# Ledger of designs, part 161: VH-VL binders against Cytochrome c oxidase assembly factor 8 (COA8)

Target 1, 167 residues: Cytochrome c oxidase assembly factor 8 (COA8), of Homo sapiens (Human) (q96il0)
Amino acid sequence: APERGAERRDTAPSGVSRFCPPRKSCHDWIGPPDKYSNLRPVHFYIPENESPLEQKLRKLRQETQEWNQQFWANQNLTFSKEKEEFIHSRLKTKGLGLRTESGQKATLNAEEMADFYKEFLSKNFQKHMYYNRDWYKRNFAITFFMGKVALERIWNKLKQKQKKRSN
Below, E stands for the ipSAE of ESMFold2; O stands for the ipSAE of OpenDDE; V2 stands for 0.75 times the mean of E and O plus 0.25 times the DockQ between their complexes.

## First folded at step 13 (VH-VL)

Design me6 (from mc2 with heavy chain S100G P101L L105I T108E Y109H A110Y F111L I113Y; framework fv_ebronucimab)
Fold by ESMFold2-Fast, scan of step 13:
Structure me6 (fold): chain C 167 residues (1-167), chain A 124 residues (1-124), chain B 111 residues (1-111)
Amino acid sequence: as target 1 above (167 residues)
Amino acid sequence: EVQLVESGGGLVQPGRSLRLSCAASGFTFSSYAMNWVRQAPGKGLEWVSGISGSGGRTSYADSVQGRFTISRDNGKNSLYLQMNSLRAEDTALYFCAKEGLFDYIWGEHYLDYWGQGTMVTVSS
Amino acid sequence: QSELTQPRSVSGSPGQSVTISCTGSSSNIGSGYDVHWYQQHPGKAPKLLISGNSNRPSGVPDRFSGSKSGNTASLTISGLQAEDEADYYCQSYDSRLSGYVFGTGTDVTVL
């Protein structure tokens, strides 16, 4: 079975650092930033008597975190890879080597790199639009369910208080 | 251009097996989840199975769970559906379909490209 | 319910507007999942017509529009044309099934 706090079972481009929260933690735990996405993961505490609504909220938050981590890890890797390919292609077209006379990596000037940035933004426009849309919808849903959980907890406290006042 | 080409369909007896293939080109295959969707003659679309970009997660319709196995070979840009214990009710045109969003974008999935389909007929 | 409910058929004359409804449940549309629409001409594979409730892919005429409210999504075809005669399917994601769910399909006839 996967360890408590293990957030990923499968690997796509796996850019996330491995984390383990303290074994005795009774609260949500925030990990260090991932090397690829640069986002901090949250390890969610699962209460002994978690309600179905609380479970739905936690799973939604976990899924959103995994989605966000994977998106930025993949985006950063894709950017770096395509940037390197673009530089190598342009240097080859000019008949230049991939390294300077000092052995350092050869680079393109800012004017030449502007072409790459324009192409990268254009190529990834739809992906970023859908990311932003889904981010909006996910955060709205999380906020909505957080509100429902809060109302459930208030209602439960009121019911318990009324019960403690006798019949 | 994105292209999906299914193969492997045919006439098969009830209780036997058949394996479908889908050859993909024109996109980064490993970055997208893939699905099998079927359509019985004169009927509507029915989702059969899905597989994540890495192949690590699979999902199946209740009607095929335990009988069908979806798999992929990212090195060959190919998707497969192993169909065991076939029933007359499995008779349908089987489409290979690509998700429109990168595999890591969860929760809201659409199928932006479909193959031509391969016909599977289960009959005695 | 494992599938989304659509009317079996809708008809109209050229130039009219027709609307196709797609009704789901709490495990799919009701949970906030987007609705997507596909157009299928006889003997052809389905083609994506609307993604994410209202987004039109490149090449889809602006007379096709989508909307969603609560448990129901709608596809509206304005300025109906002969080539719109086809089957239309809605699709969403179902959390109970952990997979995709399609609508029952609507046959659009242009009279």
Scores: ipSAE 0.000, ipTM 0.477, lowest interface PAE 14.8, mean pLDDT 80

Design me7 (from mc2 with heavy chain E99Q D103E L105F G107D; framework fv_ebronucimab)
Fold by ESMFold2-Fast, scan of step 13:
Structure me7 (fold): chain C 167 residues (1-167), chain A 124 residues (1-124), chain B 111 residues (1-111)
Amino acid sequence: as target 1 above (167 residues)
Amino acid sequence: EVQLVESGGGLVQPGRSLRLSCAASGFTFSSYAMNWVRQAPGKGLEWVSGISGSGGRTSYADSVQGRFTISRDNGKNSLYLQMNSLRAEDTALYFCAKQSPFEYFWDTYAFDIWGQGTMVTVSS
Amino acid sequence: QSELTQPRSVSGSPGQSVTISCTGSSSNIGSGYDVHWYQQHPGKAPKLLISGNSNRPSGVPDRFSGSKSGNTASLTISGLQAEDEADYYCQSYDSRLSGYVFGTGTDVTVL
């Protein structure tokens, strides 16, 4: 049971992008897409009477969200970097500069870019397999704890009904 | 080989600062919450601080709140503890410990891997 | 009362069974939070022995078992061996502190 006052809360690092749910929200809030991951973050509502099991579920969902955002932010960064390196390398091989005579950024045609996409997918195949494995593992765990929380809520509701009936 | 190696401990005067480091290897560091746990000579274990896998959430024991700062660098597989305003009561062996909610399915919030510890002595 | 209460020491002879209790309060074990157990040999780091009240990590002998009822968790070591001489700590989460709590620790002696 929580003690009056002096309850501790999680703190986010100052360097991390933040958003706030509406002031009167009693539900989970979905925010705008993250700049780097392109995923929408969810801020979780914390009820005053949160059970240990409900807390375990919420923290599992929060950690899974953070893991997912970190993975895609890193993947998007790696893709952009390797794409630029590939374009630069191919232009150098052709004896071309990074910009056209008109000053525009030099680009490769669709057939040449297809080579990059094939190479990138092949290179990252194992990484994506591990991501998918962990994603399913995490969702299995979340579903399991959601089921346990649902059963706990049903049990508590039944106990309250019986108490009200007898009293 | 899954391993945690602490460093940065030493003798320090009361009121001064010290920074501890923990180097992780053999697992996907960014996927797991990390913790600092200390043990005073001849005494029991005391949880000090925790940080989520992304670094987005931190927590502290009341005894160190406002004085210690936990942080991590996932690109370097490293965990840190910045210790300010040190007191004689902070004298302890400081362990780095990993938490994994999925490695042992029912083992959410347990500390499954521990480092060897680094000794911090606060004495005048 | 933030720390979980364990007996200071327990002792037994080789081949016998010993049980270590870990008593908490309504803000931790009494609220249903899981209890984990660690073994620490002198000069060594703690090793996870039991997770989630009763689950054994890979490599932990089945003579180690855990249970939980109400405000109290128990670690039982059957077939006691000389190498079991160590300190044993329970650990849970405390909602009042919004953090983790360890037990006072128990020294197991094999006579």
Scores: ipSAE 0.000, ipTM 0.526, lowest interface PAE 11.6, mean pLDDT 81

Design me8 (from mc2 with heavy chain S100H F102L T108E A110G I113V; framework fv_ebronucimab)
Fold by ESMFold2-Fast, scan of step 13:
Formats: structure tokens, C-alpha cells, sequence
Structure me8 (fold): chain C 167 residues (1-167), chain A 124 residues (1-124), chain B 111 residues (1-111)
């Protein structure tokens, strides 16, 4: 995979810092929340004996994470922008300034914002439907590959036990 | 039509830098991993670098690690290869190539769409 | 460097069958990584011919078939035609290199 080359080609210190925390055994690591998506990224540990099946699972999980982060970053940006535009429009209609006398941003009450939330949800209904559909498909695929990896590991353990017995 | 068009190749002296571009059209660019593959005159294919659909993950061949940087601008449907510290052995036709989508139940596919290539010559 | 070994050339007469081998190692084909095949005519970009060991993309004639066993993948061209004269490359993933590798390439001549 292209991902593997970048992560493994680094020097030992930089390679470890990229996907495996230096102070812990090399396992999957959870990072801080992304500024835009507000989701915590997972940095995947890549074992040196990774099978093709394990690589496919990891790549699918990484791609799903990137897809999910990009979706929510874009969604949050759109929400923020449209919310601000709505507030400005309503304040202008009411003959109010953009800022209070104290210099703070003027706001609308919860009841006034209800119209915005309803419009935003309605406008984005189909987009969220497609997101949910794709999310289920991706999770099904991840679960399926997780099962295949588990079976592979069980089979390998059984093979090792048979070889130990025959030796 | 799904299409990739490379540009930016040319004659450069050893030790210099060059930036290649690849313009994509006819598909949802951000949904696919992209790769650079090179071919020296009269020689075979060599994989150079790859990047995930979002741009969050990159990979490099040992021969270019630390010298080349792959990147993409999904808003412009464009792929890039920044080539630093060029050597005579980097002389090749550089192709950009799209990965076939991961088939969730049946596995990975190869590079299904290729550009025509852009020639990079590193010579004094 | 190419990590997968192919014969330099293979030749056949129109209507005959030719087979191109692609031999890897335990870190690539031997580990079970899929093998893809590409056809390249002189002066042209490569074209994906076989995907994932044996799958033909739309538009590829059924004369082309792929298989894989152990450390070796094979591309078979049946009913050889003049337009099949080209270079053929296999490709796989290599866990030791953590990247893609191509075969040395095979020049197919139709005589």
C-alpha cells in the first residue's frame, strides 16, 4: 500500500512518533480532537509481519477514518457559516446592530434559532442519509474483514500447534 | 471521460528541483488514491509514490524517500510531485495513475487510469 | 528496482497461446498479495489488463486470463493477435518494501 511506504521509510525515532507513541508498546494510538471535524484520529500500528488481509483491514479502517473526518469537517464549517449568515440577516431585519453596546456579538434566542435549525436539517437531509448509508456499508465491511483476520489468526495458531506436536 | 494529464516535466541540472502536476477530470478525485510511476527511457515501470484520497497518508519508494514529496489539492482536482535534489537516475517519463476503488468484500484493484506521462531529464 | 521476475521476451504465431510468468517472493506474491497486469504499447501509457489476479476490466477481451499459485502469477494470451504485440508488466504489493513493485517486463512479439 502507499501508506506503508511513508510510515516505514522514516528513521526509527520519526517512524515510531508517527504511528506508535514512544513511551508505550507499539499499539494503535488515539490522538487529540481534530479542529474542524471534532473527531479523535486513530494512528494505526503496522506490525512487521502484517498479512495481506490485515493490510486490507487497516487500509479500510484508515480510509473510513479519513472519509468520516472530511465529512464532519465540511459539515461543521457549513453549519457555522450558515448560522452566522442567518443571525446577521435576522438582526438586520429587526433593525439591530451586529454587535451589542458592550462590543460583544449580538445573538438570537433559542426560539428564534429554531427556524435556522429546521431549515439546516431539512436542507441537509439527503446528504446525511447518504452519509448514514455509506457509514453502514463501511462498518459492515470492517466487521467482515475483522472476522476474516480473526479466522486467519485462529488458523495460524492451530497450524503452529500441529507443527509443535509433530516436531 | 475519466482522464489524467501530467505537466511540469523538462530538463533540469543535477541537484535542482522540479514540480510535476497531474490534472484529473471525469471522476470524484477526492475518493481515490493516486500514484506516481516512472519509466526510464527503454526501461521498465517503477512505482515512485502514492497518496490517499484525502491526502492524509503518503508513501514513497526507498530511492526517492526524503527527496520527493507527493501532495494533492482536491478542490482543484490536481496531484503534485515536488522533486528535490534530483539525480541523473531520476531521468524518466513520469505517469500519474489512479487506484481502482477498494472492493470491500473482494479486495484491492490495480491502477485503472493512467496519464500520458511527462518527461523529466536530469543532465548537466 | 523490479522485485518481480518476468521473462524478457515471449513470442508466438497468430492464433497460438502464450503465457508470461511473474515470480515473486514471500514478501509479495508468496504472502498472498494480489497481482495486477498491465499492457503497454510503444509510446503509450500502460493499460490495466488484469486486476486482482484474474479479473478483466470492462473492454478487455476474454483471450486474456490471469492466475496465481504460490510465488508465481501467470498471464495467458489465447488466440494471439498482431495487436497483442506489446510490453507486459505484473505488479504487486511488497510488505518488506512497504510499497508497490512491478515486474521486469516481458516483450511479446507476434511472428
Amino acid sequence: as target 1 above (167 residues)
Amino acid sequence: EVQLVESGGGLVQPGRSLRLSCAASGFTFSSYAMNWVRQAPGKGLEWVSGISGSGGRTSYADSVQGRFTISRDNGKNSLYLQMNSLRAEDTALYFCAKEHPLDYLWGEYGFDVWGQGTMVTVSS
Amino acid sequence: QSELTQPRSVSGSPGQSVTISCTGSSSNIGSGYDVHWYQQHPGKAPKLLISGNSNRPSGVPDRFSGSKSGNTASLTISGLQAEDEADYYCQSYDSRLSGYVFGTGTDVTVL
Scores: ipSAE 0.023, ipTM 0.632, lowest interface PAE 6.9, mean pLDDT 82

Design me9 (from mc2 with heavy chain K98R E99D S100T D103E W106F T108S A110H I113Y; framework fv_ebronucimab)
Fold by ESMFold2-Fast, scan of step 13:
Structure me9 (fold): chain C 167 residues (1-167), chain A 124 residues (1-124), chain B 111 residues (1-111)
Amino acid sequence: as target 1 above (167 residues)
Amino acid sequence: EVQLVESGGGLVQPGRSLRLSCAASGFTFSSYAMNWVRQAPGKGLEWVSGISGSGGRTSYADSVQGRFTISRDNGKNSLYLQMNSLRAEDTALYFCARDTPFEYLFGSYHFDYWGQGTMVTVSS
Amino acid sequence: QSELTQPRSVSGSPGQSVTISCTGSSSNIGSGYDVHWYQQHPGKAPKLLISGNSNRPSGVPDRFSGSKSGNTASLTISGLQAEDEADYYCQSYDSRLSGYVFGTGTDVTVL
């Protein structure tokens, strides 16, 4: 971790992470979790001689990552907001203040929070199902193009080898 | 009931390889990220590696990067840690631990259930 | 150092209160990442004691409470009992390391 580039995160939900990969990186770089999405961004290495197929794969992976980051950033903000509202509502119903006697932020026990989690997951079930469907569609497309890129690289090496052997 | 059971630990010589397994039961395994956490005898906890529910994303502590490989088989409800190029410093009790549900949905990165651990001793 | 700093040991008498500090840096606790606490009895696996700075899992007594301010989190055990004698670890996420970090651990002794 000491050789990692500067880590800065955009505060906007759709913003781009300011995480920088090492200057001499020749592979994809995995960054820290984004503050809003809690997902680790991948900074893609761009080869100097990137093929059109490799570029298409990289762009698909980048677009999928941006879509994924946006979804989870929005979901986590919604979760945090609704969780806070739920806690405040329950504390108000009990006649309790928002702070403990020690001045700390008041909270609910795990059993009380279980009701919120069940409600949140139930309410967002269809949204998560559509997310999973789209995630799988994107992931299948990525896997397909990864296979094509791998095959292209194998064929190119095989052709170079054969040319060397053929006079 | 959620259960995690580790196996595969033992005595190995430096430079050799060992594979740990964790058998999960009592929950939808594919819905949870999983982690390996180790503890050297008489020492504190050290996070080793993590894997997303789908297996599509993996992460490693700097101390094991390039030597250890985490993987999972959701059809078998099993988590694995392939440990290569073992060093004396890798000697520890290795715990399997379950991460937050739905991969970071709750903004927390904590371990709600732990296995009993499997002991790995790297010595000549 | 990549670990969160805890006192090595803390002691108290039955019925008393003790507090364990967990000090991080700008790349972890200071960046707003939540702090979680684990209790480990000798020869046993760790057990989640506090999640998300202050939330108690089912089965954890009200005697355990957590808080966080700036670069420091605290675990307070009120009404100390013999059963509380254990090692306690804080844990967070570190953006510079891109990984999870644990505290150095604190041995709680009940006299």
Scores: ipSAE 0.000, ipTM 0.476, lowest interface PAE 13.7, mean pLDDT 79

Design oc18 (from ob11 with light chain K55Y; framework fv_pabinafusp; at its last look DockQ between E and O 0.62; V2 from the best seeds 0.59)
Fold by ESMFold2, look of step 14:
Structure oc18 (fold): chain C 167 residues (1-167), chain A 124 residues (1-124), chain B 112 residues (1-112)
Amino acid sequence: as target 1 above (167 residues)
Amino acid sequence: EVQLVQSGAEVKKPGESLKISCKGSGYRFTEYWIGWVRQMPGKGLEWMGDIYPDDSDTTYSEKFKVQVTISADKSISTAYLQWSSLKASDTAMYYCARQGWHYDESGPFGFDYWGQGTLVTVSS
Amino acid sequence: DIVMTQTPLSLSVTPGQPASISCRSSQSLLHSDEKTYLHWYLQKPGQSPQLLIYYVSNRFSGVPDRFSGSGSGTDFTLKISRVEAEDVGVYYCSQSEHFPYTFGQGTKVEIK
């Protein structure tokens, strides 16, 4: 099972188009990245003729998106908070100020920061493993319902064509 | 909101060709039959035929089968009604309409949304 | 072809009074799925037709309660319990059970 990495590892390919279709469009559309999770929300189309099965799939996708948004928003906040605390602690130990002479926050070099990244990943290993398990479980369920909706749409097409044939 | 928007009124001479359009929006265009209905001046409604845009499956009234061609371009959500050679007797209002259906019904239940109509006038 | 015969062809109604329109088909409109494929439309002056009733008695979305449909087999009725000014126009019955789909000749409803 592949581990889910930081946002950089999961970032969409460079050059991905940002498209925002008109209100009440007949298609799903992808919004801009959320400020906190850095994930792009999907705005789901609700057709006038939505079946209970289609609704179940849409709600499952919405719930999974909300779960994923919440997880990464919380992880980004925790990462940022613990990173700042680590930097402040190490700067204090070195007798350095919290800000440079230009007013920007003081930082540590890459070697010093490597200790933080190792520690953070180790500390959060089990949480990310459970996230990956739940991610796979949710995506399997979504794929299953997508298959059921596809079959339902074939059936609905056949019903419309059946009436024409019997005429 | 579901809309069907038709092309504008036409004034033509006998023997000319014509293609009028019907653009659907606000719904999944390929999932509904689109029908064409003629209304001659001062007369009632006549069903001409239907098309299923997903695969262009087309049904014609025998009265109109030779006179017109029904087609669709699903990439732009548009259905068409076309004459190769107009006659004065083709002077009429032409409507497109969506054949309504619901997931919990056993089949289509009539024309639930209509275009605004295209007046075609054929005179010498 | 299935002939759809409407009576009357013209109807003048005092505002607030009921109106009734009959429609007869030349064959049964009952399908093997146990639905009867008889529908009613209103074409207001200068407008496109609009669906009122489908499957004999089901009101389409947004259609007021004053419209009701009934009937079975070959005989059908549209009733307007209290005619209002916006109900003026031509009413059509239609069948979608047999090819070609056909419409009645229309009933023009006017306010006296």
Scores: ipSAE 0.535, ipTM 0.794, lowest interface PAE 1.6, mean pLDDT 85
Fold by ESMFold2-Fast, scan of step 13:
Structure oc18 (fold): chain C 167 residues (1-167), chain A 124 residues (1-124), chain B 112 residues (1-112)
Amino acid sequence: as target 1 above (167 residues)
Amino acid sequence: EVQLVQSGAEVKKPGESLKISCKGSGYRFTEYWIGWVRQMPGKGLEWMGDIYPDDSDTTYSEKFKVQVTISADKSISTAYLQWSSLKASDTAMYYCARQGWHYDESGPFGFDYWGQGTLVTVSS
Amino acid sequence: DIVMTQTPLSLSVTPGQPASISCRSSQSLLHSDEKTYLHWYLQKPGQSPQLLIYYVSNRFSGVPDRFSGSGSGTDFTLKISRVEAEDVGVYYCSQSEHFPYTFGQGTKVEIK
C-alpha cells in the first residue's frame, strides 16, 4: 500500500529515501528536514547522458549526505538519551518523581542543565573535531570534482558545435 | 523522461505571420541542438535548420534560411520556428527534434526524440 | 547537397519474413573522427518519426534486436530479421555529415 508519511516511523533513514521530486524535472531536489538529523535530503537527478565523472561527483555527494545524515541522527539520539538519563539521575538525587503532578515529564532549570551541556560538549569534543575535519575534506573533494565536471561540460559543448561547423 | 511538446495546429492565409513552439522537458535543454524538420503532405522529410539553445547559435538549410527564423528561449526551455509572410507552399507538418549526443562520442548523432508535430495549413 | 537514394521505395512482406532496405549517399559519410554519420528513422502511420539506428549500426534505446544496420562509405543497409505488424511504416535513411542534413525518399513497408 502507500507509504506516505514514512518519515514518522522510528527509523528515519527508511523514510528519507521515499520523498519524490517531479518526474519531468532535470534538477536536483531538496526534501523536508529529516526528523532525526534535522538535515534536508537531496534527491540527485541522474541524467540519461551521465558521464563517469558526473557519476563520481554524484556518488561522492550522495555518500557525503548519507555520512552527514547518519552522524547527526546518531548525535541527536545520543544527546536525547544522555539528557534523559542526566535528568533522571538528578531528580532521583533530589528525591523527586520523574513526572509532574499533571503527568508531564519533570525538567531541570537552566542552571542545573548547564552541567549536562558542559559535560556533553567535553565528552564529545574529539568526535565533533573529527566530524568537522572530515566534513571539510569531503566538501573540498566535492568542490574539486564540481570544477572538473564544469570543464567537461565546456569540452562536450565544444565537441558538439565543432561537428556542426566542420566539413 | 525526455519530451518535446509542440504548439497546436494552425490555419492561416497567405501573407500572414506565424510562430510555432517546441517545449523541451526531462533533460538539460541548453545542452542539445533542437532541429526543425518539414514534411509536406504525402512527402518525405526535409531538414530546415537547428539551434543550440545555450547561446542561440543557428544553422540553416540554404533552401529555408530566407523563409524562416529559428529562435529559442532557454529560460522556458522552448524553441521557435517563425514565418514573416506565409505562402501556400508552406502547408506541411512541422516537427521539432532533439539532436542526440553522448559524453563519450565525438559529436552529435541522429535526432533521438521528436515532438508530436504541428500541422500548418495555408490556404486562401 | 548530398543525395540519399533508397531502394526499394515500397516493400510488402509476409509476417515473420526478413526485409532489407538499401541506402546510397552521393558522397562518403565518414567523418575525420572515424564515425559515419548515417542514421535510420521509422515513421509509423500517423506518428512522428523515431530513431532506430545511429552511426550506421548502433541501435537506439528500446529498439528491438531484430533491427540491424550495416555499411560503410556510401552504401548502407537496414535489415529486419523478422518483420512484425508493428514494423509497418516508412523508413528513412539520413546523413548528418554534410550540410544541409538530408533524408532519403523513404521506403514504405507493408504487411501482405
Scores: ipSAE 0.562, ipTM 0.797, lowest interface PAE 1.5, mean pLDDT 86
Fold by OpenDDE, look of step 14:
Structure oc18 (fold): chain C 167 residues (1-167), chain A 124 residues (1-124), chain B 112 residues (1-112)
Amino acid sequence: as target 1 above (167 residues)
Amino acid sequence: EVQLVQSGAEVKKPGESLKISCKGSGYRFTEYWIGWVRQMPGKGLEWMGDIYPDDSDTTYSEKFKVQVTISADKSISTAYLQWSSLKASDTAMYYCARQGWHYDESGPFGFDYWGQGTLVTVSS
Amino acid sequence: DIVMTQTPLSLSVTPGQPASISCRSSQSLLHSDEKTYLHWYLQKPGQSPQLLIYYVSNRFSGVPDRFSGSGSGTDFTLKISRVEAEDVGVYYCSQSEHFPYTFGQGTKVEIK
């Protein structure tokens, strides 16, 4: 029985761009696009007096960001690989080399590439549906906690004001 | 690190207007009350008033309510103390200070961070 | 206004000896939340005031253990177990229970 070589799934290295915001910053920072996901990472500010709700919100945002980064990094790698394989297979079927007579990289026309895109989208349709569903779930959760944090802040402010007025 | 940096010393004449500043850094400026405290030469501390930078809610001591205006610009994390017409008696050191609080507490626990002070001298 | 009365107004202490400053408020500083809104500040020569103690007995961050606060209602005490050269300055009690916020007259602590 031929040992099916375990295709090393080239998992995109989790190289979170080490963009370090300035130490004195009191706001979230947006980094440059990640080389694999092409998504801009956000560095979340950690306040001095972070409440448990604020901490939970921050963690949820960070987890969601990491989830997004990983998804798109993998998706982009898969896309690039499949695209290259498609091009190679089509060129071979046409009896064309990988290089033109002029030494340029042989390319497929827009119509042929349209077939690839259609096929790729069809193949990954379910994956994208699940992604979208999970994206909405995560964002709803984030929004919910944002609301809770906002209410907490209002309440804290009101307590302080009430203390001032009662005297 | 939490810091409050005040504007430099001022020398003015009676009747002149003045606005001094206090810039907060290293914390969420909008979520803490900023108070102003006067210290006359060789005297104690006097609370003048405070502001909540998020909505510019202001509180004044009755002694200072008509004498000064407290304001804030949250976009640049800066609080202000302003006089429309200075008097010789306004000669003092003025401190801004953050009124500290914890999310588990109902009220502030005093002024936890202070600016370096702004000396205002009003002389004819 | 709440009057905060400190005693003594000046204190000369030998290094290594204890010091005690009393502060009396004209009204109770106990709030309905069971907290007492009394604080202590130190103003070192040529510097801004700094928070030492909040809510009667809680040391602020970075404040040495030689500082302690006690009291209840209207009578409060700041103690320094062993006075050091760096403890020179003016100490103020302050209340934030009643509006307006008020400070004591200050107690000048000097080294002999």
Scores: ipSAE 0.618, ipTM 0.824, lowest interface PAE 1.1, mean pLDDT 91
ESMFold2 (binder alone), look of step 14: mean pLDDT 92; pTM 0.949

